VH-VL binders against q0atu2. Designs and how they scored, part 18

Target 1, 119 residues: q0atu2
Amino acid sequence: MLDKKARIRTSREYRNVFEKGKRLSGRFLIIYYVENALDNNRFGFITNKKIGMAVIRNRIKRQLRAIVREYQGQVKNKHDIVLVARAGIGKSSFEGMEKDYIAIMKKAGLFARNANKID

## First folded at step 1 (VH-VL)

Design f2i (framework fv_firastotug)
Fold by ESMFold2-Fast, scan of step 1:
Structure f2i (fold): chain C 119 residues (1-119), chain A 121 residues (1-121), chain B 108 residues (1-108)
Amino acid sequence: as target 1 above (119 residues)
Amino acid sequence: EVQLVESGGGLVQPGGSLRLSCAASGYSISSGYHWSWIRQAPGKGLEWLALIDWDDDKYYSTSLKSRLTISRDNSKNTLYLQLNSLRAEDTAVYYCARAQYDFESGYLDYWGQGTLVTVSS
Amino acid sequence: DIQLTQSPSSLSASVGDRVTITCRASQSVSDSYLAWYQQKPGKAPKLLIYDASNRATGIPSRFSGSGSGTDFTLTISSLQPEDFATYYCQQSYSWPPTFGQGTKVEIK
């Protein structure tokens, strides 16, 4: 579950990301992303009926939120990011979605490199 | 801001059909949200009936799907619910409501005033 | 279908009282898929809380929601006369969406 203050909720907020943001496609995910004027990141999630029945779409949304939450500390601050599930995601494993998320975030330059200088 | 007004209720005979309308204003029903029908029998709780999304995909309560048809007319910005083979237990206030099904959660943020349907002989 | 059970089914309280209503799901609903509605006699339900703890626009701060998994709570910190109503929880985690049976709050 993702912190509620870190979630994009209104149609206006989603539209802002789509209109002003950059787009990057992965295997199962598309992200739209733009820097915000807040002190935190916000995430949005879209699953279209082309993915499958409501049960499948709701499962995908929950799994994506779990993935985003797990890697929240790696994401560069001050961004609004919308994840759009592609049609093939319904047949993906959780691990497959996670791998795609990491890859696409790194390609977008939104993931901080894991560099520990203390040990 | 968003207003929903139901109509088409009244006294109906058992075995007949019912067609309810829900006129929306302040928002175009084709623009993104999902739209639902919910009913409430006198003195009872809420029962979700059907949902139509912005691109015309339709979802029904499993117990009622053989008797329900949800539809819309984008040019009139109006939603419809057709219920066939009416029974006494269909007596209820019928509400239409906007659902945020594909964005975050499926809560119902705007409701109509409701229209009473009484099924009796 | 996920069944939602509210407790209590009814209660009587005085103005100024703290009122707590619980909603128990037959299986996990997470915390993003539970909403609370208020229904006054003769009127349509009104959204109070969505995603378990977020107050809807225009809802007074005395209303709050909490919980996750199978157990959820709606709290009214200081009951007002206008809070006489029936309260319903709703899940949208699993298809089809379902409602609790309702909790009637009566002013003593």
Scores: ipSAE 0.007, ipTM 0.575, lowest interface PAE 9.0, mean pLDDT 83

Design f2k (framework fv_firastotug)
Fold by ESMFold2-Fast, scan of step 1:
Structure f2k (fold): chain C 119 residues (1-119), chain A 121 residues (1-121), chain B 108 residues (1-108)
Amino acid sequence: as target 1 above (119 residues)
Amino acid sequence: EVQLVESGGGLVQPGGSLRLSCAASGYSISSGYHWSWIRQAPGKGLEWLALIDWDDDKYYSTSLKSRLTISRDNSKNTLYLQLNSLRAEDTAVYYCARGPLEYGDYSFDYWGQGTLVTVSS
Amino acid sequence: DIQLTQSPSSLSASVGDRVTITCRASQSVSDSYLAWYQQKPGKAPKLLIYDASNRATGIPSRFSGSGSGTDFTLTISSLQPEDFATYYCQQSYSWPPTFGQGTKVEIK
């Protein structure tokens, strides 16, 4: 569902965000983010083995992509952003993950000023 | 570019404790990645011991879990390994290394030079 | 734990030889999770290959990796004097990370 151009896909690109980016922790998510030289945002998703089995990790990745997709219009352009799922995210509801995402993106200053979910 | 330098090895007595340090440069250990301790007994292969990840979660080898503590000091950009109740079989070169990460970089890509620990009375 | 068994445990070779080292896993490993390292006496291991077949930065083209599932191979197409070392395979597909026992490549 997320456009191919909006995805971070290579180990090199993930490494760049981790090494040069800023870090912010939420309840269920950590984000790493850095400004890019493109005309669009790119998102990466990390669900390591401490989260649970592949079925759980894949469900979490799918849900996080859906959340990112829903709010992509509110994210300040020209950023590479990696979402890392923390231990415990597998016990969260979709709403819980969504609230955490909004909170950390606002705290990072990555949501446009006065941006709100319109529906 | 990441560089890792281990220290704290030497001759230690059975039953004693070991505290190793790994000073990192060229990268902040608090900003990302996972960091591991790996050892190698003389003439033998490599054994993973412990990992500390970016959110300070700690993972240990099952056989050594009760004797190991991995930690870090972000202000000093330094990793530590504490091993208690030392035995002769703990004699090894101890390495710190970056990795593995679960995003498609599943290797240990930077290693320190290692520090030799000899457990002997 | 996934056990990795290397074959042979040691070999003798001459400069210019083609050297093949095999790593067999006790259960299937995705190729993205297998790496190879070179270690010279008194030194730390050096990453050669990651994701079964990708050369790490700065590694000469004579080193190549292949394989999938349970069978993986490291090949040195034309052995050089600096290649006499011990080689290790490693997996991170299943926790904990494990290494093979090593293959020592010695002068014939």
Scores: ipSAE 0.006, ipTM 0.590, lowest interface PAE 9.5, mean pLDDT 84

Design f2l (framework fv_firastotug)
Fold by ESMFold2-Fast, scan of step 1:
Structure f2l (fold): chain C 119 residues (1-119), chain A 123 residues (1-123), chain B 108 residues (1-108)
Amino acid sequence: as target 1 above (119 residues)
Amino acid sequence: EVQLVESGGGLVQPGGSLRLSCAASGYSISSGYHWSWIRQAPGKGLEWLALIDWDDDKYYSTSLKSRLTISRDNSKNTLYLQLNSLRAEDTAVYYCARDYGSTFQEPYGMDVWGQGTLVTVSS
Amino acid sequence: DIQLTQSPSSLSASVGDRVTITCRASQSVSDSYLAWYQQKPGKAPKLLIYDASNRATGIPSRFSGSGSGTDFTLTISSLQPEDFATYYCQQSYSWPPTFGQGTKVEIK
């Protein structure tokens, strides 16, 4: 699970990212992102009712947090990033979500290293 | 400073159609909010009609979904509600509203409302 | 649909009174999905409380919300002249969102 310090926790913080941030869309994910004035990155997660029942939405949210945590060391510091799940994510595999996350973060220029390289 | 202004109301005959507009100022509707249409018949309570979210997904009242269409034009910073096959029972003040905390997966409050526009359906 | 029933439908009160309005849901509503609105004659509703107990920006501290499950309460600790209005609860836990029928707070 992500450390509480690395989470966007308040409605006001989310609104700041949406209003001032840049938007980039992937296959299963949309990200909104903005540079922050803190010493660390913070992540937010949104799963809409169009995805499915609360159980499915909560599973997806947990899986996205796990993916974000796995790659947090490769994200350029000092950013607030909100991940928004698209309707089609409900039919995606964990691997599919992970690959979409890596692709969109690279396109946004937010990865300090190539997340797909083990070397 | 953030404002919503409805327009397009008026007198229509039963069976007619009407397109309501909601012009936003002081913020961009392409930012991360939900927007709803709510109506209120004279002397009655509030009834939710439709919502369009930041991802352009649309939701409708079950009883009215066949007669309503919600849409937006980001370039005009304007929201719309199309009403079709109007009945006397559709006579009401129609409000557009921004959802407070659209940052969450579920809408739970409307923090900015327009002044309303009156639709009267009468022969 | 979740039906919200407000009690009372109307009440008469004096400036300085403590006013309590109850909203009962036909099904359990999570604490984070109930809001309260104030509406004055000829005006649009104004958000008072969201997420059952959080005051919206600019709302005086005399307004408070509480409750969980099926029973929710709006309290005005010391009624002011500008508080004579109709109050509505609203749930967003289940689609579609629904409003209570309203409670009219009238001057004695």
Scores: ipSAE 0.012, ipTM 0.582, lowest interface PAE 8.5, mean pLDDT 83

Design f3 (framework fv_firastotug)
Fold by ESMFold2-Fast, scan of step 1:
Structure f3 (fold): chain C 119 residues (1-119), chain A 119 residues (1-119), chain B 108 residues (1-108)
Amino acid sequence: as target 1 above (119 residues)
Amino acid sequence: EVQLVESGGGLVQPGGSLRLSCAASGYSISSGYYWSWIRQAPGKGLEWLAYIYYSGDTYYSTSLKSRLTISRDNSKNTLYLQLNSLRAEDTAVYYCARHDYSEWGFDYWGQGTLVTVSS
Amino acid sequence: DIQLTQSPSSLSASVGDRVTITCRASQSVSSDYLAWYQQKPGKAPKLLIYGASSRATGIPSRFSGSGSGTDFTLTISSLQPEDFATYYCQQYDSSPYTFGQGTKVEIK
C-alpha cells in the first residue's frame, strides 16, 4: 500500500504533470515528472485499456505500486511522477518491470544522489 | 478550469443523421484523458456511448457501434459524435464528459444538448 | 458487458435519515474502477465517489462508499435537503463502461 500523501489523486494534479513535466520512455514504462512545491514525492499510475483486460491492468497497477513503494527512499525530494504503462507491459515479468523502472528513473536523474548518502 | 459545451441538438426526423459537437476549453483534448459521449432518455438512466482517448484510440458501445462515430478536431479543441439511422429511441439529452486517467470517474460534464427524434 | 443493478430503485426519506444504496455487478469489478454520481433534475451528473470509497473534491463527509467484487454500497449518514436526487453507480473496469439504472431519493 502506498501512503495517501505519496499519491497523485486529482485530475488537476495529473494535468499539471503532463503539461509542465518532462517525459522519458523506457521499454515498458513512460514517466512524466515535474518538481512540486511540497515536502514529499507523489506518484500517479495509468494503465490504458490497450494493455489488456481489467485483471491484467489491475495486476500491473498493483505491481507498479509495490515497485514504487520499495524504491521510494531512493527518489530525489519534491517530485510529482506519473507512470504510464505501455501496451507491452502485460507480457513483462515483475522483475522486468522493476528493472525498467530503475533504469528510467536513473536516466531521468531522479535516483541520483549528488550531495551525500541518504541512508 | 475545464468547460465543455455541447451543441447540434434539436428536432431530427427518423432515418436521418445527427452530428453533435463538444467544444472544450481550459484543457487541450490531445494532452490527456478519455473523452466520452453519454446520453439519457427522458425519465431514464445514463447510457455510455463512446470514448476517444487523448492518443486517438476509440471504443464504442457494442449495441450502437454500427451507427456511431466519435472523432475530434485538435485545432478547434472540439469533440464530435455522429449518429446515423436515427430512431425514436435515440431521443435523449447527450452529454460530453471527461474521464480522468482510468483511476477516477467522470470529473467534468457539459450541460447536455437535447435531441428529439420525431416527425 | 458488465450489468449493474441498483437497489432500491426508489426510496422516501426524511432529513437526518441514514440512506443506503446498493449496486450489484453481474461480474467482478475491481474496487479501483467503481464510481457514484448524484443527479438533480435538469442538471448533468456530479461525481461523488471514485475507486469505490474515495470522495471527490468538495464532497461532504456524510457521503461514503464501500464494497468490492460484485457488491458496492453508497451511504449518506445524515440526509440533508440538498441530497434529494437520483444516484447512479458506474463501472470503468471493463469497456464498455456501464451505469446502474439509478436510485431516486425522494422526500417522505
Scores: ipSAE 0.005, ipTM 0.565, lowest interface PAE 12.4, mean pLDDT 84
Fold by OpenDDE, second read of step 2:
Structure f3 (fold): chain C 119 residues (1-119), chain A 119 residues (1-119), chain B 108 residues (1-108)
Amino acid sequence: as target 1 above (119 residues)
Amino acid sequence: EVQLVESGGGLVQPGGSLRLSCAASGYSISSGYYWSWIRQAPGKGLEWLAYIYYSGDTYYSTSLKSRLTISRDNSKNTLYLQLNSLRAEDTAVYYCARHDYSEWGFDYWGQGTLVTVSS
Amino acid sequence: DIQLTQSPSSLSASVGDRVTITCRASQSVSSDYLAWYQQKPGKAPKLLIYGASSRATGIPSRFSGSGSGTDFTLTISSLQPEDFATYYCQQYDSSPYTFGQGTKVEIK
């Protein structure tokens, strides 16, 4: 899992992202992102109950955390980013999720200038 | 600070309908979170009725689904609940509440509005 | 639907007492989706515990939650005067969301 310091953990933090951040929608993900006052990025993850049973939701969260962790070093610093899973994500492969994440993060301009592992 | 204020309660006859409002402030209901209606009969426990996700997805209690409608007006930042074909057992305090993303519980509640179904 | 049964339905205790409330589910519930609430007369419920064992923001350390599968527990290590209330467990594992019937903690 992501380190605690790299995670959005409080309702206040989530609210701040939703209220002050920007929103971008991908095929399987919606991201909300805003600059923070830290030197590190923080990520939050939200799944809709309609995605499926708890087992499915937990799987998706684990997969999203894995994706975020994989590309964490390539994301511009000082951002709070909330990933909201869309209904169709449950039918997506891990690779599909990863591709969507990369696409939406590029669209948001959140990948670092020196990012290399981008498809 | 998030505030929820229910209204629309009162005395209604069996067979009638109730339409309750939940005015939200401090946060846009279209920006995030789940928003639910929960009721409590006098001296009894809590019963979840329905939720609407910020994306618009809805879900209902199995036993009341045919009689319930949860909706919202984003321009008014207000949630609504309609319950038809009222029965005496529908007498209760009706709460609106927000689901927290990080704490995964109902973190904000209104003070409730009483609906009494009686001839 | 998942049914939650609390035990006991009511109890009497004194200030300083250790209080334990149990919540049993009719089927397995993920610990990530089990919550506890406190409700005082004429007031809305207040979130105490989420994820079975995590304290909500602002909740005193004397409140703790534990458990997994079908058996969950809320513990108040040392009951305070303000803790006399009714407590409810709730599951988010599957819809419809359901609550326990409640446990009333009264003054002895």
Scores: ipSAE 0.024, ipTM 0.639, lowest interface PAE 7.4, mean pLDDT 90

Design f3a (framework fv_firastotug)
Fold by OpenDDE, second read of step 2:
Structure f3a (fold): chain C 119 residues (1-119), chain A 120 residues (1-120), chain B 108 residues (1-108)
Amino acid sequence: as target 1 above (119 residues)
Amino acid sequence: EVQLVESGGGLVQPGGSLRLSCAASGYSISSGYYWSWIRQAPGKGLEWLAYIYYSGDTYYSTSLKSRLTISRDNSKNTLYLQLNSLRAEDTAVYYCARDEGWELDAFDIWGQGTLVTVSS
Amino acid sequence: DIQLTQSPSSLSASVGDRVTITCRASQSVSSDYLAWYQQKPGKAPKLLIYGASSRATGIPSRFSGSGSGTDFTLTISSLQPEDFATYYCQQYDSSPYTFGQGTKVEIK
């Protein structure tokens, strides 16, 4: 699991990202991102009930956290980033999910220039 | 500030129907979140009845599904609950509540409730 | 359906007491989908804890939640006068959403 310091945890923090941030949509994910005043990035995750039962939502959430954790060191600093799972994500593979994450993060320009683990 | 206000409760006869309203303010119910009805019989616990997602998707308690209808009017920013074929055991305070569905998977905002009494 | 059974159904306590309420599920419930509420007479329930252990906004630190699997616990470290109420656990793990039967905390 992501460090608590690296997580968006409150409704207020989520609202701030939604209201002030930019939005990009991928195949399985929508990301909202905004610069923060911290020295670290924070990630939030939204898996609404439409994507499936709790067991599915939990799986997706764990998978997304794993992906974010894997590439965390390659993301530009000082950003709050919220990942919203789209309806089709429940039918995707982990690899497909990971590719979508990488693609959308690249499109957002959120990876550092020296990032080398982004296929 | 988001606020929910239930109305429509009162005395009804067995076999009749109830139609309750939940007026939401401070947030558009069509913009996000899940919106549920929950009831509580006098001196008893809480029973979830149904929810409607901001997208319009609905889900019902299995035991009451055949008698329940949850709906909304976006223009009025109001939720509705209809329960038909009323029985004495349907006597309860009926609450509407918001479910964030984010990291807060719980009912964080509630109305004050409206009492429905089913009696001859 | 998932049944939640709280223990005890009622208890008497004094101001300053440590109070522990348990919630047992008929089947495993993910910690992400277990919540606790406080309800006072004539009022709607108030969210205390979500995700089994996270305090809702504005909830005092004396309230804490813990547990996993089928066993969850709400703890009030030092009971205050305003804490006399009925407490409910609730699960989001599967539909229909269900609540425990409640635990009434009364003045001794």
Scores: ipSAE 0.050, ipTM 0.744, lowest interface PAE 3.1, mean pLDDT 91
Fold by ESMFold2-Fast, scan of step 1:
Structure f3a (fold): chain C 119 residues (1-119), chain A 120 residues (1-120), chain B 108 residues (1-108)
Amino acid sequence: as target 1 above (119 residues)
Amino acid sequence: EVQLVESGGGLVQPGGSLRLSCAASGYSISSGYYWSWIRQAPGKGLEWLAYIYYSGDTYYSTSLKSRLTISRDNSKNTLYLQLNSLRAEDTAVYYCARDEGWELDAFDIWGQGTLVTVSS
Amino acid sequence: DIQLTQSPSSLSASVGDRVTITCRASQSVSSDYLAWYQQKPGKAPKLLIYGASSRATGIPSRFSGSGSGTDFTLTISSLQPEDFATYYCQQYDSSPYTFGQGTKVEIK
C-alpha cells in the first residue's frame, strides 16, 4: 500500500493534474502527469464505472496501487501522476497491467533507465 | 471555490417537457468529476436521476431513462437535464450535484435547487 | 439496483441525547462508497460523512460513522439544537446511485 504522502487525496489536486498535465495512453492505462512543487511523487487512481462491476473495479485499483508502489523508486521525483483504467483492463492479468505501466511511464520520460530490469 | 446554480424551474403543464440548467463556476465540468441530477418531491426523500462523467459517459435511473436526457455544454460550463412527458409525480425540487474527486466519492457540492411544479 | 433501508424512519430526541441511525443495504457495499447527508427544511443536503467513517470538512466531532458490508451506522454522540434534521445514507459503489428513505430526527 502507498503511504498517504504518495497519494493524490483531494479533488483539487486531481483537478490540477487533469487541467495542467500531459496525457499519454497505453493499452490498458491512460496517465495524466504534471511536475509538482513538492519533494516527492504523488499518485492517483481512477477506475470508472465503464470498467465493470465494483468487485472488478476494486480489484484493479488495488493491483494498480501495488504496481505503482513496487516501481515507485524508478519514477522521476516531483511529479503528480494519475492513472486512469481503460475499458478492457478487467481482462488483463496483473503482469499485463504491470508491463503496460512500465511501457507508458518510459514513453512519458518518467522512468529511470533500465526500469524493466528491476528484480 | 465551486458553485452550482440551477435554473429553469417553475409551473409546467402536464404532457410538456422540462429543461433545467446547472451553471458551474470555479471549476470546469470537462474535468474528471461525475455530475448528477437529484430530485426531491415535496415531503419525500432524495431520488437520484442521472450522471454524466467528464468523458461524456452517462447513466440513468432505470425507471426514468426513457424520459430523461442529461447533457452538457463545456463551452458554457453548464449541465442540462431534459425530462419529457411530464406528470404530476415529477413535481419536485431538482438539484445539481458534484461527486468529489475519485478517492473519496461523495456529493460534496450541491446547488440550491430549483422547484418544478407540474400542474394546470 | 442496491436498495438502502434506514431505521428508524423517524425518532424523537432531546438535546444531549445519543442518536443512532442505521442503513442496511440489499447487497454488499464497499465502505469506501457509503456517505451520510443532513438536510434541514428548505435547504439542500449537506455532506456529513464519506467513506462510511470520514467526517467532511467542518463537520463537528459528535458525528461519526461506522460499518461495512451491508450494515452501516451514523451516530450523533450528544444532540445539539441545530441537529434536528432529516438524515440520508447513500451508496456510490454501484450504478444507479441510491439513497436510503431518510430518518427524521424530531424534538421530543
Scores: ipSAE 0.007, ipTM 0.577, lowest interface PAE 10.0, mean pLDDT 83

Design f3c (framework fv_firastotug)
Fold by ESMFold2-Fast, scan of step 1:
Structure f3c (fold): chain C 119 residues (1-119), chain A 121 residues (1-121), chain B 108 residues (1-108)
Amino acid sequence: as target 1 above (119 residues)
Amino acid sequence: EVQLVESGGGLVQPGGSLRLSCAASGYSISSGYYWSWIRQAPGKGLEWLAYIYYSGDTYYSTSLKSRLTISRDNSKNTLYLQLNSLRAEDTAVYYCAREPDWSGEDLFDYWGQGTLVTVSS
Amino acid sequence: DIQLTQSPSSLSASVGDRVTITCRASQSVSSDYLAWYQQKPGKAPKLLIYGASSRATGIPSRFSGSGSGTDFTLTISSLQPEDFATYYCQQYDSSPYTFGQGTKVEIK
């Protein structure tokens, strides 16, 4: 789904975001986010085993990547952002996850404001 | 450096029991990681056995669930695998491996050197 | 369970060769839930690739992974002396985790 350059891949990179980043909680998602020294955004995804079995976790991770990809152009540049799925996300719809993502990104000030931009 | 060191292997009689240990260094097992046991019979491929999450939650291979117990001791920073009712088919090198919770990926980024279990009369 | 079949089971190659190893799944696997490992004689496996195409930390750029659905590949663009080993694919899309049977890369 997302280009390799747009993904956080290593444990140390995730840890950096958790330790140095800001945290914001939504209904189904928590985001951790920090400015990076790169010229692009990178995203990480965490679906811990308390959410459910691998099949459910993998479905949710795929859906979150699809949502992030769809709204990639609206995210302010130069951020590392980690999405952590909350326990209740397994009972959410795709639309519910999408709505929560948009809400928390706007609240965090990570969505670029553009009067002519349609989502 | 992160290190995992297995011990406790050896020769055991069919029907016997054995407890394997995996001592971790370079990080705390109470951190947000999953630990797995994986085995490899001589000349064969890899077979996943069980995992334990830092919270204590466990999951087992369905075919081996009744004969395996995975556990840990946070004070000793050590993972254990209890093997019961051993059969000749359980002869293998047993590895412990770490699976990071941070990335959400089910992958094994660090492995121990392995410990050989031989089940024979 | 998802069964993984690797092809070939073994191959002979020379330093500098391009080597491609295929992993076929009995059921569809998300491209993000397949890993590749390298194992040298007497040693534990070493993670090379996860998420079908992401290189693990410290892994040389000559190693690359690709694929989706049921067909995945590991490519070594220019084989080096230290690359003679057995390679395994692993799926983590569904429990239990399963591994391919392995592909042995031998010197010619």
Scores: ipSAE 0.007, ipTM 0.543, lowest interface PAE 10.1, mean pLDDT 82
Fold by OpenDDE, second read of step 2:
Structure f3c (fold): chain C 119 residues (1-119), chain A 121 residues (1-121), chain B 108 residues (1-108)
Amino acid sequence: as target 1 above (119 residues)
Amino acid sequence: EVQLVESGGGLVQPGGSLRLSCAASGYSISSGYYWSWIRQAPGKGLEWLAYIYYSGDTYYSTSLKSRLTISRDNSKNTLYLQLNSLRAEDTAVYYCAREPDWSGEDLFDYWGQGTLVTVSS
Amino acid sequence: DIQLTQSPSSLSASVGDRVTITCRASQSVSSDYLAWYQQKPGKAPKLLIYGASSRATGIPSRFSGSGSGTDFTLTISSLQPEDFATYYCQQYDSSPYTFGQGTKVEIK
């Protein structure tokens, strides 16, 4: 389970990321990311109506949380990162999501230089 | 501030139908939440019945799916529930509730006060 | 469907007591999708905890939630007079949403 301290939990926090952060699009994910003033990273997750019904959206959300948790220790510190699931993600395997996440995070330069679980 | 007000409850005979309304104010039911109906038989627990997402997607409890219809009128900002072929066990207070779909938001953060439906001969 | 069974169904306690209520699921439920509600007679339920361990807005710190998998717990660290009520667990991991049968906390 992703620690509460590692989650974006307020509308204000989400708005800050969307307004001030950078955006990158992958195949299944769009990420918004911005530096924060904390010692830890925080993650947010958006699974909107385009993904599908609640059952699907909840599944996707759980999967994304699992992915983020898996690679959490390899992400550069002091970032707020929001993951927005794209419409096609519902048809993707977990491995596909994971691959997309890794690719987009690499493109964003958000993995630490010594990251060892992303290859 | 969101406010939900249920109406349409009353005494109904077995085999009849109920049609309940939930008038929402302070927020548009088409803007971005799940809207659910939940009932509670006298002295019993809570039973989730159905929801409609602001996109129009619906889902029903498995046991009542064949008898339930959840709908909405965006122009009236009102939620509806229809339950057919009523039985005595359908006697309950029926609540409407709003559920945020945002990952950081609380579940079922607003409830109506409920409307009582009594199914009896 | 996921069935939730609370224990106990009722309990008697005094002001200041530590109260613990358990909720067992028929299958694994993600901690992100487990909630607790409080309900008083003639009133709609009130959300206490969501995501198994997150307090809803305005909920006193004496309320806490924990657990994972199939076993979850609501704890009231020091029962207050206004806490005598019925408590329900609820899962929203998968539709249809389901509730526990409730736990009534009564005055001893």
Scores: ipSAE 0.024, ipTM 0.656, lowest interface PAE 4.5, mean pLDDT 88

